# Ledger of designs, part 483: VH-VL binders against o27280

Target 1, 266 residues: o27280
Amino acid sequence: MDSMNVPEVLEIKRIVEESESVKTFIFSWDFRREVRPGQFVMVWDFRDEKPMSVSLIDPVRSEIGISIRRVGEFTDRVHGLSEGDLLGIRGPYGRGFELMGRDILLVGGGIGMAPLAALADEATARGMRVDALVAARTADELLFLDRLEAAGVNISTCTDDGSCGFKGFAHERLLTLEENHDMAAVCGPEPMMFQVMRILDERDVPAQLSLERYMKCAVGICGQCCLDDTGFRVCAEGPVFWSQELSRVREFGRYRRDPAGRRVPW
Key: E = the ipSAE of ESMFold2; O = the ipSAE of OpenDDE; V2 = 0.75 times the mean of E and O plus 0.25 times the DockQ between their complexes.

## First folded at step 23 (VH-VL)

Design cg2 (framework fv_cemiplimab; at its last fold request DockQ between E and O 0.92; V2 from the best seeds 0.90)
Fold by ESMFold2, fold request of step 24:
Structure cg2 (fold): chain C 266 residues (1-266), chain A 118 residues (1-118), chain B 107 residues (1-107)
Amino acid sequence: as target 1 above (266 residues)
Amino acid sequence: EVQLLESGGVLVQPGGSLRLSCAASGFTFSDYGMTWVRQAPGKGLEWVSMISGSGEWIYFAPSVKGRFTISRDNSKNTLYLQMNSLKGEDTAVYYCTRGDYSYPFDYWGQGTLVTVSS
Amino acid sequence: DIQMTQSPSSLSASVGDSITITCRASRKIGNYLNWYQQKPGKAPNLLIYEASTLQSGVPSRFSGSGSGTDFTLTIRTLQPEDFATYYCQQYLSTPYTFGPGTVVDFR
């Protein structure tokens, strides 16, 4: 029987190179296992297992896409795979984004655009107006621009070095954008999300933000994804939280914990 | 007891360079972001630059972007400000303070005076 | 950039007076506003953060209020050690900016 807690071995159907450091791996997927934007999967390469963002949810073509940034030994090995090679996938896990209203703002930094690209597809399919602020260090690292444009998303960009769009950070660009959104969805580096949340709070825009934490079990029993003081489990009550929920989380924007439980600053 | 001690402020010619240091003690330095704030003689406070605990998140005031660099060495508990292409308007007392985007500026050093003149 | 103004630029007061200092932002900044006290020749000292929350060790005669664009620092029953310059500072977004300061001096 299909068990969500045991990895299913799937064949890589296609690989899309999104940037020098990011690839999207596409698999056939049985959508009796429903997937929502903002949920995550655990990817197993037969040696190790890591949580990864779902960036494509296509029930019509029966496909799921998982975007992976090369950042270490595990992701180096996965980036070395070819179409036809196998990976284990378990999930999906966690709470996804909830859409409301007619006008949504997406704010994504780096690989954080992956779940937001999936959300953009769902929002446009519902007839919502979608604005996206896409942030990166450099122009070459801006993700999913062509896909978002093809979906009818209004794109604003910013880069740390000014090589494309606004020179500066996402929260600085956000100050100059239209203020009348029904909701916002935010995903990216936690310092970016912290500063963006401040502006959205001032604008009284309901916001959902996706946190990244170390995970092992992904089902909420091992304690590795637990947030200080609140007891929220990122893999169960999150990874997507409302901004009001995060206002009670002392560590948000300030630090995280490594696998050994040590405090690590941003 | 949290202590911050700036050093390196001297008289420098316009167009010159100078490196300021801030020695930190009494707290876990890497747990906190750090900020430079300056005050021209007889004037108010101006935020200059800040850096996160890991050193990965760096911000500058428009008046110094491209000319100043901020860094930290967590093994030495030291914050640095490298100032290049100095101008007369950079003349100020430079304060090292504990805080960044995530915390208010709760502890301050005594300041070090930088004078830029011919 | 978010510009901050303060009023008055200076005032003279006596020990025991109650005074108010106002701070105005060029755009709405919610409650993302700090207050600092600076005595001559010394570094600033954090007084209030988040518009109205007193920093640990700050006497209760200090209070902050306001949100949006208009903020007030109130000192009730002024003490000799309160004669100083007071700065507001916004932290809604970088670049962070301070007000120009209000000098509180004895009459």
Scores: ipSAE 0.844, ipTM 0.934, lowest interface PAE 0.8, mean pLDDT 91
Fold by OpenDDE, fold request of step 24:
Structure cg2 (fold): chain C 266 residues (1-266), chain A 118 residues (1-118), chain B 107 residues (1-107)
Amino acid sequence: as target 1 above (266 residues)
Amino acid sequence: EVQLLESGGVLVQPGGSLRLSCAASGFTFSDYGMTWVRQAPGKGLEWVSMISGSGEWIYFAPSVKGRFTISRDNSKNTLYLQMNSLKGEDTAVYYCTRGDYSYPFDYWGQGTLVTVSS
Amino acid sequence: DIQMTQSPSSLSASVGDSITITCRASRKIGNYLNWYQQKPGKAPNLLIYEASTLQSGVPSRFSGSGSGTDFTLTIRTLQPEDFATYYCQQYLSTPYTFGPGTVVDFR
C-alpha cells in the first residue's frame, strides 16, 4: 500500500442522499488499511482539502462511506459531484471510538450522527444493545434513522421545533431516558455535547465525545487544531476524547479557533 | 470592573410589548453567554432565558417560550429581551447576568422593573 | 423539570452563630448546584458554585457541601452583613430552576 499521507484518487462509487443538505459518498476501500468509527479522512477535491468523518465501514462490500453536509464552498463543490467522479482521500487519521460493555448510548446532533452511525454498525455486529438519541433542529435534518433502525438500534428522536419526537434539546430529552448504559458516545454541536456530557457525568456513564476543529495537516504537525491550555491536537489525540479529558479543555463548549486563529464563541 | 446595566423597565398594559436592554462592560462580551433572571415582587428568582456568546444557541423557560425573544449585539456589548404578549405574571424585576450553561451567574445588574397592569 | 426546595423557609439567628441551610433537588443533579445571596433591594451575588467551590471574593465562613439530591450551605460565624435571603440553583439541565429561598434574619 501507498503511504497513508498520500491522497489516493478514488472514484465515487455511489451517492446516498441522506437529507437535503447531507450526502454520503461511497468509495471502494482496501481494508488492509484499517479504519475505525470515529476516525476521519482528509477529502481532497483537487482544490481544497477538508477532514470528514467516516460514516460507513463495510468490509463485506469493501466500501467506506463519508457523509458530508453542505455548509460552504468546498462542500458545495463536492455536492455537485456525481457517481464516477474522482476525489482524493488520505487517512484514516485520529483516535476513534472505543467500545466497552454491553449497553451503549449514542447521542448525536445533525451531521454528528455520521461517525456514530458507523459506531452503531460495529456495536450491533458485536451483539451490543445500542440506544441512540438522534437530535436535530427539524425532522428533515434527522440523519440515518432508517439505517439505525435496520441495524436494530433503539432510537429516540428530539427536534428543536418538535416536528419529530421530543420537542427540545438532546440534553433535555436525555434526562428523561433510562440511565442503564455501560458507555456513551457523543457527537454534534459543542453546546449540545457539553450539556449532554454533564448529564452523563451525573449518571457516572463513561463517555467519549468527538470534537470538530479546523484542521490543516491532520498529522499533528501544524498545530491548527490544537486546543488551548492542554495542547491536545484534535487530529492526533482526538478527535474522540474521553469526558475526563475534555473536562480539562477550557475552550470545549465555549469557543473555537477559526483558520486565522481567532476565538469564535459558540 | 465587570458591569451590567439593565434598562427599559416601565409600566405596560396586558397584551403589550416591551424590550429590555442590558449594557455590558469590563469584559469581552462575546466570550460569555448571557442570561435573564426575573423576580416578582416579594417572590423568588426565576430563570427566564439564556443566549450563547454568538447568539446561535438560545434557551427559554416554559413560562415565556413563544412570547419572549432573546438577542444580543456583540458590537454594542448589549443584551436584549423582547417581551410580547405580556401578562400580569410577567411583572418582575428583570436581571441581566453573565453566565450560561458553562459559567455560573457570577455578575448581575441592578435589575429593571417591569410592571404589567391595566 | 427539576424542582428545588429549601429548608427552612426562614430562620432567626444572632451574630456569631453558625447556621445551615438545606437545598433539595427532585432528582440527582450531581454537584451542578450554585448558591446565591440576595439582600433586600439588591441583585443576587454568587457565593458557591459546583456545590462546594467558593466564589472569588466570598468570605471563607461560607461553605457548601453535598451531591446528588441534598445540599447544604453553612455560615460558620454569622456576620451582620450575612442577614439576607439565600437561593440554591440547579444547572444540570434547562430550564434552570432556583429554590424558593431561605430568609436569614436577626433573632
Scores: ipSAE 0.947, ipTM 0.970, lowest interface PAE 0.5, mean pLDDT 96
ESMFold2, look of step 23: ipSAE 0.830; ipTM 0.926
ESMFold2 (binder alone), look of step 23: mean pLDDT 94; pTM 0.952
OpenDDE, look of step 23: ipSAE 0.935; ipTM 0.964
ESMFold2, fold request of step 24: ipSAE 0.842, 0.843; ipTM 0.933, 0.932
ESMFold2 (binder alone), fold request of step 24: mean pLDDT 93, 93, 93; pTM 0.950, 0.950, 0.949
OpenDDE, fold request of step 24: ipSAE 0.946, 0.946; ipTM 0.970, 0.970

Design cg3 (framework fv_cemiplimab; at its last read DockQ between E and O 0.91; V2 from the best seeds 0.90)
Fold by ESMFold2, fold request of step 24:
Formats: structure tokens, C-alpha cells, sequence
Structure cg3 (fold): chain C 266 residues (1-266), chain A 118 residues (1-118), chain B 107 residues (1-107)
């Protein structure tokens, strides 16, 4: 807990440009601190600290990768860093995805593919059949396609503008896909996840969905990541929840709370 | 008391444009997504478009994609529908209603009639 | 796209009757179905969501049932204010679609 609550300052070992707006930062990692797909770390740039999903888990090379989309001031600063520069990392935190059965469906939107890419690597290494629906606004925002293909994942794509694959939203594409899987793992924009969950519920597919909320402590003490109704802490009981857990959460798919506790719609 | 009031429905010629407005009151407008539903005279209901509370998530029926635009001004509690390249089949009463992908359509305005005829 | 049909297209009934309206989807939609009532010259009014949950203020004589592709709306002890057109609507996925409506007329 003492080492998990204080950032460890680590050197950026490599940077992979995944797209124009997404970079993966790779660090050496001591796997006595185990990392599961779907867990997150807090990244500290010596000014601010934000939760980021782990996208690469490589115990053989003793490395982790953290994928970060440029969306604002903090991520702009981190994207400006070079190999050899320093970042603080604390974690991992939260509950990751659990694999079950032999056939898994991944549904990822945008940067939400990051933890699912890590899960896909683990699932294929276990001999599971992996189908992935990869969604984005445009073709240039589709992430990890080559990596997934190399891992033996069966890929379907959709883009809002139709520039690659199915023209439309992830839930609309999902209706046209094969219906039988032992489980699904979903990560992306919450409105996408809400609508995808509806399809998976109709199909009776057990689903795990990864939520994003404002976080401060990341260890479950400060209450900033609590969900209305249940009191689930996204940083502790989540970020990955089973769909039946989320069915009890009125907030899911509808709103979030900002740092001041104000209701913010999607 | 939740109230929705549509305005702007008039007679327009084919190929024309028209902007509909829906004034909302009695609830926190930005907390809710909004939807347009239309009904041709003597016919059933057709879902047209919906927009999330933030305005970030927008959906259209196939019959209007590329011709209609939906927007909202949360500071004015107003929902808009911009209708371009109008066709005879767009003739309908247009209702604004409260709801989107996350809520059923629980409150409706009285509707405004758009007639597309030469 | 998910097509919705309703049966019957119209019916005649008397005050006090019990009636049933059927809605069918072109594919399984789970419980993701709403029912609306529309009186002549008025906007629709939400009756039931999630196939069977009554909206606030809706009398208990209304009930909804069904899942998958087949759904029913039942009105027990029909009242004068219940003579209207009833629409089902799926919300499993966009584009959302309504049934064509069932007109309930006074006999």
C-alpha cells in the first residue's frame, strides 16, 4: 500500500505511435507487482496525475505499456515527452477482466481498445477464440488492428463516417455479427458501452464493461470515483464491472460527476 | 411541470429548408437527451433523430441522414432541428420529446406541422 | 433495421371490456420495448417501458408482457378515456422504430 500510494519514478523506455493522437509509453516493470488486463495506473507528470489503462503486459521482457490519447493539457504534456524522460507511476489499481469459457467477444471504442488489446494477448495465449469489434469515429482512429491480427484475433471494424468497415455505431454493427460467445469484454465511450450492453443482454452473453470516472486517490478512500445508488468505487470494485452489477447503477450510460460533484450528462 | 413547445412548422416547397425549435422548461434541460419524432397526416409515428444531454451523441433515422441536423443550446433550454432538401415525404407533425438512447420518451410537446408541397 | 408490426390494426370495444393488443418484432429485442397511447389531435403519452413497467401515473388496468419478438398490451376494464391509438416501439438499437398502431374505437 505504501509503495502503491507513492508514484515510482520510471524512465520511458520506448514510445510507439499508435495513431496521430495515441501513443504507447513503455516502461520496465517488476512483475512482483502483478498486472491484469483492465487494471489501471496513475500517471504523474510532476504537475498532475491521471488514470491510464495498461495496454501491454509483457512479463518476458519485464515491460508494461500505457496508451494515452492526446485530449487536453495533461496528455499534451505527456505526448511531448521523449524516450529517456521520466514519469511517475503508481499502481496497478482496480479489478481487471476475468476470462471464462473458450470464445470471447471484445468490443472496443477508440482508446478503449487499449485494455482490450492486453486482454486479447492473454486470451489468445490461453488458446481462446477471440473476436473483436473495433470501433472509432474515423479509420485513422482505429487502434491496434495489426497487433490484434498478428495475435490471431478475428476482427470486425466500424467507423461513424464509414471510412473503414461498417458505417455506423458499434451496437449497430454488433447486431449483424455472430451471436454466440461465452463472454464479452467492452471498453470505450460510455454511451457506446450502454448500447452494446443492451445487445449482449438480449443475447444472454455474460459481459464485463470498463467504466471511467474522475479519480483522485485511486485506492478507494476519497470517494471521488463512487457510483450513485450502489456506492461502488470505480477504482476499487471496478473499473471492470459485470453487466448485472451495472444494471443496478442508474448513473451508467446516463451521466457522470465532475470533480465538484456536479452531474454531467454524456 | 415539464413543458415542451415546438415552433417553426410552415408550408415549404420541395428542396427548401426549415428550422424547428423546441423550448423546454420545468426540468434541468442539460441533464436529458432529446428526440424528434414525426407523424405524417393520418399515419403512424417515425423516430427522426436524437441528441444526448451534452450534445455529443447524435443519431438519425436513415430517411433523414445527410439532410437533417439536430442541435441544442443548453443555455437557452432549446432543441433545434435543421431540415434541408425537404421532400414531400417529410410532411408531418414534428414532436419534440424528452429522452434518448438512455431514457424512454416520457414528455412530449404538442407538435408543429411541416407541409412540403409545390 | 428492426421492423415492428401490430395486431389488430383496429378494434371496437365497450366500456368495461378487457382488450389485448399484440406487437411483433422482426428479430429478438429482449425486453427493450415501450408502449405509447395517442388520443386524436394529441401527442403520444408513454404508458409502459421495458416491456412491462408502468410509467408513473398510468392506471393499473394497463399491463404489458412479453419478451423476445412477441409482446402484448392489455387493458382491463376499459374506460372512456382509453379509446385511442396504441403504438409499440423498440429500443434495442438505432434506428428506433414504432409499430404501425392499433386504433381502439368505441363500439
Amino acid sequence: as target 1 above (266 residues)
Amino acid sequence: EVQLLESGGVLVQPGGSLRLSCAASGFTFSDFGMTWVRQAPGKGLEWVSMISGSGEWIYFAPSVKGRFTISRDNSKNTLYLQMNSLKGEDTAVYYCTRGDYSYPFDYWGQGTLVTVSS
Amino acid sequence: DIQMTQSPSSLSASVGDSITITCRASRKIGHYLNWYQQKPGKAPNLLIYEASTLQSGVPSRFSGSGSGTDFTLTIRTLQPEDFATYYCQQYLSTPYTFGPGTVVDFR
Scores: ipSAE 0.856, ipTM 0.937, lowest interface PAE 0.8, mean pLDDT 92
Fold by OpenDDE, last read:
Structure cg3 (fold): chain C 266 residues (1-266), chain A 118 residues (1-118), chain B 107 residues (1-107)
Amino acid sequence: as target 1 above (266 residues)
Amino acid sequence: EVQLLESGGVLVQPGGSLRLSCAASGFTFSDFGMTWVRQAPGKGLEWVSMISGSGEWIYFAPSVKGRFTISRDNSKNTLYLQMNSLKGEDTAVYYCTRGDYSYPFDYWGQGTLVTVSS
Amino acid sequence: DIQMTQSPSSLSASVGDSITITCRASRKIGHYLNWYQQKPGKAPNLLIYEASTLQSGVPSRFSGSGSGTDFTLTIRTLQPEDFATYYCQQYLSTPYTFGPGTVVDFR
């Protein structure tokens, strides 16, 4: 195995509680190893390993952040950690977002806002106008609002229950927003992304979407994250895909493969 | 052959409740989102509700939000529509159809008539 | 919500005729439009999806065209079994909405 694929044991510098179920773990990072928004790292708690999106990239402080939602045994263990504790990190891996134009639209749902938050920082640093549609089921699940606001992002929110912002889904709210964007970046549940992509397509807005799949090797060898029909590997050709690429992926928005390789509908 | 069979349509009083069922066969039920569409007598088609294959993603028309619930039992290949606080305007033939946000409504049942009247 | 309209509301034609039904959306919906046929006393059947793609099993005399706000369903060489009501439906966004329908009667 290449040395670049060996996990580096890093100390948790800080933990930011983003919501009841989401924490951001901050690590010192050697930026000789370049990392871009949309890329992911493999997080190793010395028992198991999971892919996690990079949600913070801070070259000034020489730090990266990884936002993790509590959803299972692995994440439960990680959420039990404290500042000063150790984790293994290898990467980054995958294709990140590409910024184009002057005006960018970000559409994120739940934890999907993690990579988009990092993208927002980069975009604003480049002097781009950034609009963000942040979606969640409820107000308390909306992520990174203060961070985005501080960065100068124009934020619109929507919640399923109407507890904050527009009452409804992201694709519904999107119809009511202005259409003048040079590109869009989307990340969240696939049913959301599928419907958002449709609207962006109608508007002729170039869109990049970040997918989540079960990953094992993260280096395009094992095939566990291979998308049906296309042979696209989410860890290698993704996780960020252009809408034109995803239009060729039959399973997108419809189903995924579990660790056993079984089809699971959304 | 794909088959959809609705049942449960009866006469109910305003404010009443009713549960419709749709039995599916001829395809892998869980692979498809399902949709309810209704048609008032002598009127056009109205989208009512949609549910994903897993049942985790649900959508409603504004006219029925808060009153109707949609569910499915993939082990029984059955789609359900629970209708509460029924109104006269809810009188219609209710169709079960295969399809969701990612597929057109390519197969339809013959429908079941719900009549809401005092 | 996206409103759908159709024209005409009804038309009469003879066997062998070519007829055209128009559907209009209140906003641009790209090609995200379906056409359905409903015969009297029967459930609707899918004819066309994505504005112009013919559903499997549907006769080739049916065709769909259009994009944006204006769409057309054409039936060439009308057959006796084509007596029905036709509906357009947008699926750009929820709530999905149908046109009011066009009734095709025979002279």
Scores: ipSAE 0.947, ipTM 0.970, lowest interface PAE 0.5, mean pLDDT 96
ESMFold2, look of step 23: ipSAE 0.838; ipTM 0.928
ESMFold2 (binder alone), look of step 23: mean pLDDT 93; pTM 0.951
OpenDDE, look of step 23: ipSAE 0.935; ipTM 0.964
ESMFold2, fold request of step 24: ipSAE 0.852, 0.854; ipTM 0.936, 0.934
ESMFold2 (binder alone), fold request of step 24: mean pLDDT 93, 93, 93; pTM 0.949, 0.948, 0.950
OpenDDE, fold request of step 24: ipSAE 0.947, 0.947, 0.946; ipTM 0.970, 0.970, 0.970
ESMFold2, last read: ipSAE 0.847, 0.838, 0.839; ipTM 0.933, 0.932, 0.932
ESMFold2 (binder alone), last read: mean pLDDT 93, 93, 93; pTM 0.949, 0.950, 0.949
OpenDDE, last read: ipSAE 0.947, 0.947; ipTM 0.971, 0.970

Design cg4 (framework fv_cemiplimab; at its last look DockQ between E and O 0.93; V2 from the best seeds 0.87)
Fold by ESMFold2, look of step 23:
Structure cg4 (fold): chain C 266 residues (1-266), chain A 118 residues (1-118), chain B 107 residues (1-107)
Amino acid sequence: as target 1 above (266 residues)
Amino acid sequence: EVQLLESGGVLVQPGGSLRLSCAASGFTFSDYGMTWVRQAPGKGLEWVSSISGSGEWIYFADSVKGRFTISRDNSKNTLYLQMNSLKGEDTAVYYCTRGDYSYPFDYWGQGTLVTVSS
Amino acid sequence: DIQMTQSPSSLSASVGDSITITCRASRKIGHYLNWYQQKPGKAPNLLIYEASTLQSGVPSRFSGSGSGTDFTLTIRTLQPEDFATYYCQQYLSTPYTFGPGTVVDFR
């Protein structure tokens, strides 16, 4: 069995085009390496490696799916691959989402719906009632709607331009939705998550939010994924944090640090 | 010492356009979101628009959507408000303030008066 | 949108008085409320954020309280520089709405 610090070279079994800019790459996977929704993997294209969301966890078919949005040189190269091509994968890493109660709210922005789609499958399999607020800039960028519907998820949508569903931001749509849930899981652009967390705090809904930071080692030794003030390592203590943990993190919603350690505002 | 100085307010005709500027000093401008708030003469405060530190996250009041554009030049420490298709109800003192969704509006400029009248 | 109201719309007071201004939101906003002071001919100043936390440099005679929908600004021992208009503002969500203001004048 492979060490999670050493990439295993895997063949791309299938590619699903989720949108013009997002593809899901499906691999055979040995589930002795357990994977939880909210954990991440490092994807290696033999030149560079980047953390990526796990969006499909299927132990019955022995398959894992990794959803990748085309945003730059690395992801452009990966999007150019075909079924049968090879990628290195190490992991999984990090703390995943924890389910509680019977009613869960998912709030996802863009590619942030990827780990939430995996969580939705687990929640519905447990018999939970699942509401999802799916947000994007435009209708064409709303992800996983058919899959969520097939799983029995109650979907609400919002788009910045109003091309589908509510015209506006996720936090604005959330104000008009049912206020009582046992928990929430949130993943997407950090400004969206910050504003959504504020509303969930007002409602007294326990929330788990998934942060993204620059990573190199992914095992907590290099310090590249540390959060100011607390010293939390996103790759070890996160990427999923409870809202109470994030309330102590001054950088959340406000800035991040680039690979050189420079402060970068949202 | 944090300082914000608005400029560009003048008398314009309905349907006209105008660009306001806000020069910032005394803090790292790119670290903070910025906001425009307006106040019609003798009236209360109205939030107009906010922009995040990077310029990527932008929010507008419904009354100005599609007519106003907010932008910033972090190399010049300057916030801008481009106002098009101006209406009488846009007549106000326009304040530049530091803050957005992530910070309260803690420092304010002294404002610049925009008058929209024939 | 979240509507904000204030009461009273105006009041007259003397130096040394203690006064109370109230603010109501059209829905629960938790503690996500700010108070601002605006003196005649001047820009607003932030007094209180998060319903009850004094901004740096604000005198201790100012205090804020409340949560949910009902909030109060109290000024104890009113000073000459406190004659101004006071605005509340919710920041739970965009659009960030202000109350209509309360004018505090010399009696």
Scores: ipSAE 0.791, ipTM 0.907, lowest interface PAE 1.2, mean pLDDT 91
Fold by OpenDDE, look of step 23:
Structure cg4 (fold): chain C 266 residues (1-266), chain A 118 residues (1-118), chain B 107 residues (1-107)
Amino acid sequence: as target 1 above (266 residues)
Amino acid sequence: EVQLLESGGVLVQPGGSLRLSCAASGFTFSDYGMTWVRQAPGKGLEWVSSISGSGEWIYFADSVKGRFTISRDNSKNTLYLQMNSLKGEDTAVYYCTRGDYSYPFDYWGQGTLVTVSS
Amino acid sequence: DIQMTQSPSSLSASVGDSITITCRASRKIGHYLNWYQQKPGKAPNLLIYEASTLQSGVPSRFSGSGSGTDFTLTIRTLQPEDFATYYCQQYLSTPYTFGPGTVVDFR
């Protein structure tokens, strides 16, 4: 499977407003180019380029979706776009999620639910039982609930302020859920993922976690997304890692590198 | 050498407010999450609150939620605990310690005594 | 919340003795357990983390073992400076909880 290395200019087919700060941009996609949940694309607005997870994979409609949270200048510009406008897309890149077993647990926080939503669609299509723990700071930041429900996913919610579901954090809610799963997929704030991973480890549940790092080339050349100690490139060896792999990464859950290469704490 | 020095512990009336400070030295302060642990007189240790290196991730014990605020100033290498609506059961020695979800509490200050009494 | 218990609550021993303190969690916590030592009027000191890893600078006579729900701290050849209170602490999940402590005093 070869990734697209040259940006393809694509028209925004549709925009879905997921929340006040999150929009899903839908594009026509040629599925001769395979794309997997957990992989990312580089989105180019003809000024800057940013990695974004694929949140929708629809072979029937020949569409993919990219969910983008408004967090800075680039995303501000993108959020100002309308249907019919153009974006450059190159990819997909990186290692996606691998589905195994019959029962899968998804644990997502905020925009981290983007790749997990795509994974949920695939898993349910395969006849797997999917449980999802969806976390956010507040109820209005919970993402993809209707979509997940429509797919037949069993949803548990938690919010920091208790405005919806369990009041508390994802790892705290997870601890109250005693059911075992064959596999777990985790994506969200790294402090959340770190703590969730420990619980899953204690339960002997194989877990895959999707990391976010500053990515420049997306093809494992520039080294901007290298993880300390291991040298893992998030864009090449990741962004999806097994828990066993991340257990070797001292950086995980503790700090990241900014565009200048400086350590930034979580 | 890693050093943590708490200050601010005094006698306060119930319902009162108090801010504790912890001055850190001997390590890159921003690289570590920090934690407050308290110990009532003659009692065991109780986790109070933790804050990540950036200050964006904060955790509280249920017993202090809504009343206490944890913060840090990385430019001053200082950790803070703002305590409002103090109760008698908040009487304790408050320890500043290095560590959070990602590190054990490997270094501790000498503690500062907070006494809540009418 | 994860509840931590310790046994015994107190014990008396002599210099040179080998003593064992047990800690139990209300649920499985893997190896996510730390041991602390606290002397009267002093702050706690980390002894063992991840159930069995000795903290740097801590004498080798201290050792930790266990996983799941049951954990043990062993002090071989007890020294005068070892008379103190010992606490276990889980860090699997918030709230982080400590055991009630075990007082080790001289006989």
Scores: ipSAE 0.914, ipTM 0.951, lowest interface PAE 0.5, mean pLDDT 96
ESMFold2 (binder alone), look of step 23: mean pLDDT 92; pTM 0.941

